# Ledger of designs, part 26: VHH binders against RCC1 domain-containing protein 1 (RCCD1)

Target 1, 376 residues: RCC1 domain-containing protein 1 (RCCD1), of Homo sapiens (Human) (a6ned2)
Amino acid sequence: MAEERPGAWFGFGFCGFGQELGSGRGRQVHSPSPLRAGVDICRVSASWSYTAFVTRGGRLELSGSASGAAGRCKDAWASEGLLAVLRAGPGPEALLQVWAAESALRGEPLWAQNVVPEAEGEDDPAGEAQAGRLPLLPCARAYVSPRAPFYRPLAPELRARQLELGAEHALLLDAAGQVFSWGGGRHGQLGHGTLEAELEPRLLEALQGLVMAEVAAGGWHSVCVSETGDIYIWGWNESGQLALPTRNLAEDGETVAREATELNEDGSQVKRTGGAEDGAPAPFIAVQPFPALLDLPMGSDAVKASCGSRHTAVVTRTGELYTWGWGKYGQLGHEDTTSLDRPRRVEYFVDKQLQVKAVTCGPWNTYVYAVEKGKS
Below, E stands for the ipSAE of ESMFold2; O stands for the ipSAE of OpenDDE; V2 stands for 0.75 times the mean of E and O plus 0.25 times the DockQ between their complexes.

## First folded at step 10 (VHH; framework vhh_7mjh_2)

Design g4 (from f1 with Y100W; at its last look DockQ between E and O 0.23; V2 from the best seeds 0.00; counts 0 for: pae O 7.3 > 2)
Fold by ESMFold2, look of step 10:
Structure g4 (fold): chain B 376 residues (1-376), chain A 125 residues (1-125)
Amino acid sequence: as target 1 above (376 residues)
Amino acid sequence: EVQLVESGGGLVQPGGSLRLSCAASGFTFSSYAMSWVRQAPGKGLEWIGRIYTSGSTSYNPSLKSLVTISRDNSKNTLYLQMNSLRAEDTATYYCAREEWTDILTGYSSYGMDVWGQGTTVTVSS
């Protein structure tokens, strides 16, 4: 028997291809807007030009540059070129399908395979798709990739419970709360203190002794949240997506002319922009290749994170939403197109007396599940 | 400053041809994949196609017979050639810079972080 969910989904940011974020006709939405009424969404997965919605009744619906619907869907994961769909079969096995995005759900998939479930989680009442949790397959022995070969085995000893893909890298959270990364590292997104790529999963030794509960991968940055609510963040910061200091005079012509690059003892790149009032260059961080502890305002505990290409969103234990990074499509939800290098609370939900329960980012947009305050 | 400027739009008769240009400045043009996107009146954006840094192209299948994308890296210019135009092709045409890399072993996502102001093409008899 399915549990009734007492909330609604909201969207903001880029929607120029007709993605459901409100009207669906303009280029962008700057404030949270409720999604269609009457839809019981339990999974949102967004790419640049389209969004996949899965309902608790198993209906998959596409919005944006791709359209269409299908039934018996357990999970979906959208990338710009490919859509992965996990569909229920008549028995315990599920059918994993990979579709070309432009023809998704019409005709034949590019690839399909029966998969054996092992690690399906409990249903998530907040609407985040922990059950299935693509791109990690239910067996936890493989993940789906948006590039062939679509089925990518994982060593069973990794004991994966979450896997997230960025533009060029992967993050894996294991059963013990350890984090592994692999793939491209040119912006420090692997968290090993170098910019070198890693072909195989490599443990983040800087996080040993800590128990992580959540990972999130952005375009070229990475986030994890500990069981105690601490945020660790690393990778690319040229747009402020790490909430570490960026150029303090904005990205204009005169600040670029004074830029100088240094390395800190932790391997992070420190760049200096002229114009500090005392004559000393103001430091900023372009790349952070080791996990850095990030404090939210008022010391709030984090419970969930999600990343787009160049922005970060975090949900606190008390139901607040903080966003930061590149905001020129309105994907930070602050009623403007301002970019930020510091966490800022999305006031819409506070003003509407809503508690945020889940967040999922597309590359340039943000989707949020929230419930009325006074419910738990 | 990073900038894209389209030109070459105008009024054209059905069956006609038009070549649009997009002048790029403020970034290393040859290092980026570039796209053309259009928006018909009252409609959402429609992706036309992409040209990669290698010079290879990828097109929206429904527009592939209509268009050809090319680039001249020495002039920092992106081009869109359109042929056999119909009234349905009336739109504002934008060039955009893609956030894309050619990574052999990694994963990638796409999006556009810089847009031109657009150039309007009207196909009318």
Scores: ipSAE 0.596, ipTM 0.831, lowest interface PAE 1.7, mean pLDDT 83
Fold by OpenDDE, look of step 10:
Structure g4 (fold): chain B 376 residues (1-376), chain A 125 residues (1-125)
Amino acid sequence: as target 1 above (376 residues)
Amino acid sequence: EVQLVESGGGLVQPGGSLRLSCAASGFTFSSYAMSWVRQAPGKGLEWIGRIYTSGSTSYNPSLKSLVTISRDNSKNTLYLQMNSLRAEDTATYYCAREEWTDILTGYSSYGMDVWGQGTTVTVSS
């Protein structure tokens, strides 16, 4: 039994409310920082103002604008207004509870239901119980929404394996590796080639014939990773969150480049008459309403993806973390606050000889699980 | 350094009025929308209202009749006037700078990027 090397969770980005365990209030973290030592965290779910941490021992801890703790927790999903908690019952049944986030797990839940966990089919050697992670409810019959109605049924025919929620849309991965989307579509985040809303789950036809392994949903953009390691990305690109050229970053880069070029020491204004070859300005993409294929540097295969409000994080098969998009609060992990419209490797983990295993993005922050690289 | 500092909190009797101030520094105050938020003991954050760069205001419907938000750009100061205070209004009050707002959808739930330390208001007889 290969001794599971002890891993650790890291956090970086916006922490103004103390969303990171032990970080205190008012800190922005621009580089990966380990979470409180000694806490064996197995699940992280981040809202904007608070984060829910679940330990392997079944303890739920809230950090940030919401505080509180609960025992016998298997899973938790955090949103600004709603906290969903899956708790172990006295028997084989689990109890799903929906709390007001402000309640700090005190008093009575807004809603509760007994859920029978599907028997872990014997055959998945990776002991991570394919039990649908929140917000997908056990048995894939419904999901929790941060907006009323809080309980939303799913058609059994969808055979949902994973569900991710953006600000106004949902992505569903089914058992066959097909992707469905519904909700608001004004930013192209549904991937159907239109900006129209879909009230019901609609199959992404553009991905037909491909098998997806994972989906991620940001504020107004969407990502999926294929079983072969290909990244498909679509939706809003205002901050470069699609890793496509964006106007806003080009202007900021030119202003910084102009300021840097003007301060040559000897006072001579080198008019770089760069011959404007009439090359048509590379088209800036604000909206990508169809899935676009994204290549990582060096042709790396992706295995995990997560999305914040306006940033994207991807874990490669080799255990490297790439981030891009909005970086104002250091949520990209590059020790700066620069936004990027291209994937950039987070060097912290490489320098520390850590292998990244998981990533989860909050709206303005990022959490990463990493293990020490085995001495070959 | 970008900073917001709330003041004017204290003890007030039920039915009383209070005016809170928020002093802004380290940024161009007039270029940002500003919000007031409160947090009662043991409760979550509650949005009170917003004032835009134009001076127009938006309020939480539950509090609209009780609060008025104003700003003085010449003084880099945000104000919250509260009237007819009740015990339920006991809270720490925060001013916040608004960041990006989605123009297409109006989605702004993640728009507050800078917060003050808060000022506490206690309503008690």
Scores: ipSAE 0.016, ipTM 0.375, lowest interface PAE 7.3, mean pLDDT 85
ESMFold2 (binder alone), look of step 10: mean pLDDT 81; pTM 0.802

Design g5 (from f1 with V114Y; at its last look DockQ between E and O 0.28; V2 from the best seeds 0.00; counts 0 for: pae O 3.9 > 2)
Fold by ESMFold2, look of step 10:
Structure g5 (fold): chain B 376 residues (1-376), chain A 125 residues (1-125)
Amino acid sequence: as target 1 above (376 residues)
Amino acid sequence: EVQLVESGGGLVQPGGSLRLSCAASGFTFSSYAMSWVRQAPGKGLEWIGRIYTSGSTSYNPSLKSLVTISRDNSKNTLYLQMNSLRAEDTATYYCAREEYTDILTGYSSYGMDYWGQGTTVTVSS
């Protein structure tokens, strides 16, 4: 008989609207807390005030400012005002629905459309198509947007494998491991070395020659992880979410307003590299408009990343979780409300002999799936 | 340092009215959407409403007829007018600064990054 390792979901960070993360009277949880013991959750999607949980059996439940449940759900994606749901339709097609979040899944969705999965090149008796994760639709030919029009076609040549939406931008990972970005760029979150917005997907030239395995989009920052376990990160850093030096964390007893960033002729910040002066400390970095390589402590390889509004979480190949960035709600999981501009391991999982397998960040909280380490 | 300071709370009889103020400092007030949120003893947070940089407002539907939010950008002050108060309106009232975006993927409130310490309103039943 094959043995299954027990697994559980954990949450930490903001839960002031009653999101399932902590005890009934607090606004925030500073250390990982188990949730929904014994429930086989396959998707967690969190917004500021509510969280959507989807089980492998097809049950969708909302926790927080919105409550409600629905069946026959394949996937869900939450934004503060709108909830996208992929459900089994009346026929063989799936049904994409967009709900007002406050409706709590009661009444009629704001919008709905049948969608049909397509598996490129499938002629194998094994027969299982690759399913996209929302916001990317299963056909990989479109994605759902929180702003009408809700159905957004993608050019067929993009061959999308993953798509993530930040507050103002989008990241797309293609089948070859290339990364595209579009949307707002004024915080450097597009990664092209400029602050210019892009209306259409634009390839990240700086990552050419590398094969990326994951992308993550935050409020105003972006992360990708290569197949070899390297982290590339760019965008806004006023809260330390890039793990680059930030003045807001370094100044003694004061909070400093965001300042305009000096840029070279290519739109990148020259002084953040070693090309300025020998022996000088790197300057504080408010905006990083070009991908920066980030090393984890002990040379650990990354395999998954997720971003909130102002924080970043990464899972290593050996099952450790590192977090950094803004921590005022406890969303870094270090038993305090300290913000960090460097990666720090979440010791709870190590202390409990747990391997982290997945992470998904809401804007101001963090959800983690972990399993017990194997015995021998 | 961003600071938000609420004032104007106190004891009020049922049916009364009260205006709360929120003094803002340490940021460009006119560039941010602002919210009021309340918390009754032993309950979770309840969002009351938002005022945008334009001066337009959005309200929690269950409270829409009871409250009015306004702002005075020249005084860096946010206001909450409450009318026909009932015992159930007893709570600590907070102002909060919202993160706001209006470009490309559309507006989505991404949450609130700074809060005041709150002002308490007690409505005697």
Scores: ipSAE 0.574, ipTM 0.824, lowest interface PAE 2.0, mean pLDDT 83
Fold by OpenDDE, look of step 10:
Structure g5 (fold): chain B 376 residues (1-376), chain A 125 residues (1-125)
Amino acid sequence: as target 1 above (376 residues)
Amino acid sequence: EVQLVESGGGLVQPGGSLRLSCAASGFTFSSYAMSWVRQAPGKGLEWIGRIYTSGSTSYNPSLKSLVTISRDNSKNTLYLQMNSLRAEDTATYYCAREEYTDILTGYSSYGMDYWGQGTTVTVSS
């Protein structure tokens, strides 16, 4: 039995409210920092102002603007307006509770419902019915929404395996590896080639014939990872969150480059007569309404993805973390606050000889689970 | 660089009034909707209200009678007038820029892309 190497969770980005366990209030963390030692965290769900941590022992702890703790928790999903908690019942049944985040898990939940896990049908040899992670309910027949109505049914025919919620849209991965999207589409985040809203789950036709392993939804962008390790990304690109050229970053780069060039001491105005080769200004992409294939540096295969409001994180098969997009609060983990329109490897984990296993993004922060690399 | 700086916080007696200001810089202030948000000690974030580019306002129903939001585009300044303050109004108050507003719900945590550092209001006798 390969001794499961003890892993640790790391956090970085916006922590103004103390969202990270042990970080204190009022700190921005620009480099990966380990969470409180000794806490065996198995689930992290981050909202903007608070984070929910679930331990392997079933303890839920809230850190940030919301405080509180609860026992017998299997899963939790955090939003600014609502905290969903899946609790173990006295029997095989689970209890879904919806709390006001402000309640600190005190008093009575806003809403509660018993959830019966569908008995693992005998015939699916891949019997790890990956109990859908919140916001997807264990029976995969509904999901929790941060907006009323809180309970939203799903058609059984969708056979949902994973569900991710953006600000205004949803992505669903079914058992066959097909991707569906619905909700707001103003930023192209649905991936149907239009900016129109979809009220019902619609199949992404552009991904037909491909098998996806994972989906991620940000504020106004979407990501999926194929079983082969390919990254498909679409939606809003204002901050470079699609790893496509963005105008806003180009302007900031030129201003910094101009300021750096003026500070050269020697008075010689090197007129870089850069020959204006009439190269058509590389087109900036603000909206990508179809899935675009994204290549990581060195042709690395992706295995995990997560999205914040305006940033993206991807874990490679080799255990490297790449981040890009909006970096104002250090949520990219590069020890700076720069935004990037290209994937950049987070060197912290490499330098520390850590293998990244999981990533989950809040709106303005990032959490990472990593293990020590085995001494070959 | 986009900056939001809140001011005007302090100690006020119950029943008193206070006007907070938010100075905006680094962007075209008149082109953005702005919101006020507060956080009381040990409590979550509470949305107070919004002012649109048109000057129209939307408020949290629980606070509507107590607050007025206004803006002066010529000064790049957002204001929050609070009246009849109570101990429960003790909080840190934040101004936020809204890049995107959910038209259906009127609120999105993702739409507020820049925040100030906050100004603290303490209501005590």
Scores: ipSAE 0.064, ipTM 0.581, lowest interface PAE 3.9, mean pLDDT 85
ESMFold2 (binder alone), look of step 10: mean pLDDT 81; pTM 0.798

Design g6 (from f1 with A33Y; at its last look DockQ between E and O 0.55; V2 from the best seeds 0.00; counts 0 for: pae O 7.8 > 2)
Fold by OpenDDE, look of step 10:
Structure g6 (fold): chain B 376 residues (1-376), chain A 125 residues (1-125)
Amino acid sequence: as target 1 above (376 residues)
Amino acid sequence: EVQLVESGGGLVQPGGSLRLSCAASGFTFSSYYMSWVRQAPGKGLEWIGRIYTSGSTSYNPSLKSLVTISRDNSKNTLYLQMNSLRAEDTATYYCAREEYTDILTGYSSYGMDVWGQGTTVTVSS
C-alpha cells in the first residue's frame, strides 16, 4: 500500500477578512502559505469573504467574514451569501442544509432537505461513484443554487459527473465527458459562439467528439481539461484570464516601460528608432465565445483546473501549478500583484519540491493541495 | 471616472451616534449592491453590511443592532447610521461597490471592486 505521502494545503491571494486558516486577519498573501498545521482538510470551498474547510473527520470550519463550525459534514459549498452543507444523517440519508453565510452555522438553516444517495448500482465497474461534489448533489439529479430556489433539479439524462458554477453560468460535465452550459452568456462564457443566454443545459458542440475530464467555471469564463491533457478555455478576457492577449495588460506594460525608461539618468534619449514596421497591432481579445485550445509552456498536460473571478489555475500531470489572469491581490502566487495574460508556473512548489495535486480558486484567492515529491 | 468618497467621520464620544455618507460617481449607482467595511487599527477588514438594489439590507450579526444602511439613489449616496458607539468601533470606514450586479436576475458577482478612500471614526471619551 503506497504510504499516502502526507499533503498540505496552501493558500494565497486576498485574505483581508481572514479567509485563510492561520494567516490571520488583514494580510494579503502574495505567495503560497501553508494553512494551519494539523488540520486534515479534505475540502476547500472559497467565497470572496470567507472560506469553508471540511476535514476528513467531518468537521466544517468557516474562516473569514463568516465564522463557525459544525460536525458530521461530508461536503460544503461556499457562496458570498449562502453556505450549503451536506451532513451525514443518522442513517444512510444525507441532509443538505443551506445556511445564511453570516449565521455562523448558528440557529436554524434557511433550508434543509434529505438527500438519498443513489445506491451504488452494482455494475458501474468504476467503483468509486465519485459522489458529486457540491454544488452537485450526490444523486446527480440536482444541484445547489446560491439563490432561491436553492434546490435545482437536473434532467436525469444529463448523467452529471461534475458541476461548476460561475457568476452567471453553469458548466456540467457528464459521465461521457461531454460539456453542457447554461445561464448568462453576455461574456461568451457559455461557449456556443453567441452572447445569448441559455435557460437550459446546452451541449457545447465545439467540443463534440472530445472527452473532457474536468470543468471549471470562473466569474465570466470557462475551462475544461480533456482526458488527453488539453486545455480549452472561453469567455471573458478582460484581465487575461483566458491566457489571450488583453488590452488592459498591454497598456499597463507600456506605462511601466515608460516609467522605467525615464529613470535612466543618462540624458541620451536613445531614440529607439524602432522601425514602425506596419505590424498590425496584435489583436486583443476581450471575448472568446468559442472554446480555444490553450497550450501550456513546454507542452505540459493539464489534469486539473480551477477558476476565480478573473484568474485561472491549472495543475499539470507532473504536479506543477500554472496560473494566469488577474493578479491584483497575489492570487496567482508569483510573489507579486501583476496580472498575466500568459500561463506562468508558480515556482514556490517547485522550489519546495512539492507536487501539486489539487487546486481550488476563490474569487480573489487560490488554494492548493500539495505533497512532497518522493525521493527518487 | 468611477469613484466613491466617504464622509462624516470624526471624533465621537462613547454612546454617541454618527452618520457616514458615501458619494458615488462615474457609474449607475442604483444598479449595484453596496457595502460598508471597516478596519480598526492593527486589525483586519470587517464587513459591516450590504444594501441591495431593492433597498433590502444584510448585516454582520455582530453589528446588526448598532448599524443601519440606507441609500438614496437620486443622490447617488450610500449611508451608514451608527448608534451607541464604543471605543471598539474606532476604525476607518469604507464604502465599496460590488463587482457586478445583474439588474435582471439580481445576480451579484464576487467581491468589491471599487472602494472609497475611507473615513476615520474615533470613539473616545
Scores: ipSAE 0.012, ipTM 0.367, lowest interface PAE 7.8, mean pLDDT 84
Fold by ESMFold2, look of step 10:
Structure g6 (fold): chain B 376 residues (1-376), chain A 125 residues (1-125)
Amino acid sequence: as target 1 above (376 residues)
Amino acid sequence: EVQLVESGGGLVQPGGSLRLSCAASGFTFSSYYMSWVRQAPGKGLEWIGRIYTSGSTSYNPSLKSLVTISRDNSKNTLYLQMNSLRAEDTATYYCAREEYTDILTGYSSYGMDVWGQGTTVTVSS
C-alpha cells in the first residue's frame, strides 16, 4: 500500500483579534507557521476577526473575536457577522444553522433548517463526492447567505457543483464546467465586459467552450481554473490581485509600466511588451471586466485557487503555492509586507520540502494545508 | 497615498472625558465606513464602533454607554467621544477604514485596510 504522508496546516497574515496563525502575538504573521499539530482539520473558514476550524471527527472550534466549540459539525462557513454551520443530526438529515458571530454556538441560532443528507444524490462524473461545500448546500438547490434571507434558492437547471461568495458577488460552477456570476459588478468582478450589476446568475460567455474545475471569489475579483490547469482572472486590480500591472505598485518599483519581467525556469528573466503590436509599454490595469488568462512562472498548471479581499493564492499540480496582491499584513507568505502584481512562489514550503495540497484565504490572511514530500 | 492620523490622546482621571480626532486624506472619505478600534497593553484588538456613510452608527455593546462616534465629511475627520472613563479604558486608540459592501450579495463588512498609527489614552490618577 502507498504510504500516507503526514500533513499540517499553516497560517499567515492578519491575526490582530487573536486568530490562531502560529508563532508570536501581534497583528500579523509574515511567514507560514504551523497550526494545531496533530489535529485532523478538514475545513478552515476565516472571516476578518475570527476563524472556524472543523475536524474530520466533527469538532468545530472558533478562534479570534469569537470563541466556542460544537460537535457533529460537517462544515462551517464564516463571515464577519454570521457563522453558518452544517451539523449532523441523529437521523439521516443534516441541520443547517446560522449564528450571530459574536455569540456563535451560545443560546439559540438566528435560524435553522433541516437539509438533505450529504450522502444523497449523484456523485460527479469523476466519482468524487464533491457535493455541498458551504455556502452551497448539499442538495445544490440553494446556498446560505450571510444576510437575510439566509436561504437562497437556485434554479435546478443550473446544476450547481460549487458556489463561492465574494464581498459583493457570487460565482457558480455548474456540472458541465460552466461559470455563472451575479451580484455587484462595479469593479468588473462579474466578468461580462461591463460594470453592471446582475440580479440573477448570468453565464460567462467569454469562457464558453472551456471546462472549468474550480472557482474562487475575493473582495472584488474572481478566479477560475480550467480542467487543464489554466487560470482565468478578472475584476479589481488596484492592489495587484489579478497579477496584472497596477499603477500603485509601479510607483513602489514593483511593476514597470513599460516592461514586465518574469522569471524563466532557469532563473533568467522574461521581457514582456505591452498590448500593442508596436512594442508599446505594458498598460496599467485598474479593472479587468472580462476573464484574462494568467500564466504562472515555469508554465506550472494550477489545481486550486482561493481569494481574500485583495489577494490571490493558487496551488499547482506539483504542490507549489503562489500568491500575489495586497500583502501589508503578510498574507502573501513571503516573510515581508510587500504587495505584488505578479505571482510569487511561497518559498517556505519549498525550503521545508512540503507539498501544498490546499489553500483557504480569509479576507486578510491565508491558511494552507501541506504534506511532506515523498518518493514516488 | 491614503493616510489616517489620530490625535487627542493623553492622561485622564477616572470618570473623565476625552475626544479623539482622526484626520483622513488621500481618498474619498465620505464614501467609506470608518471604525474606531482599541488595544489595551498586552491585549488583542477590541472593536469600538463603526460609522456608516449615512452618519448612522453601530457600537460594541460592551462599550456603547461610554462612546459616541461622529464624522464631518466636509473636513474629512472622524471623531470618538469617550465619557465616564475607567482604568480599563487605557489603550491605544486607532481609526481604521472599512471596506464597504452593498446589499446585493449579503456581505456588510469585509474588514479594514488602512489604519492610523494610534493615539494613547491613559486613565489613571
Scores: ipSAE 0.443, ipTM 0.767, lowest interface PAE 2.7, mean pLDDT 83
ESMFold2 (binder alone), look of step 10: mean pLDDT 81; pTM 0.806

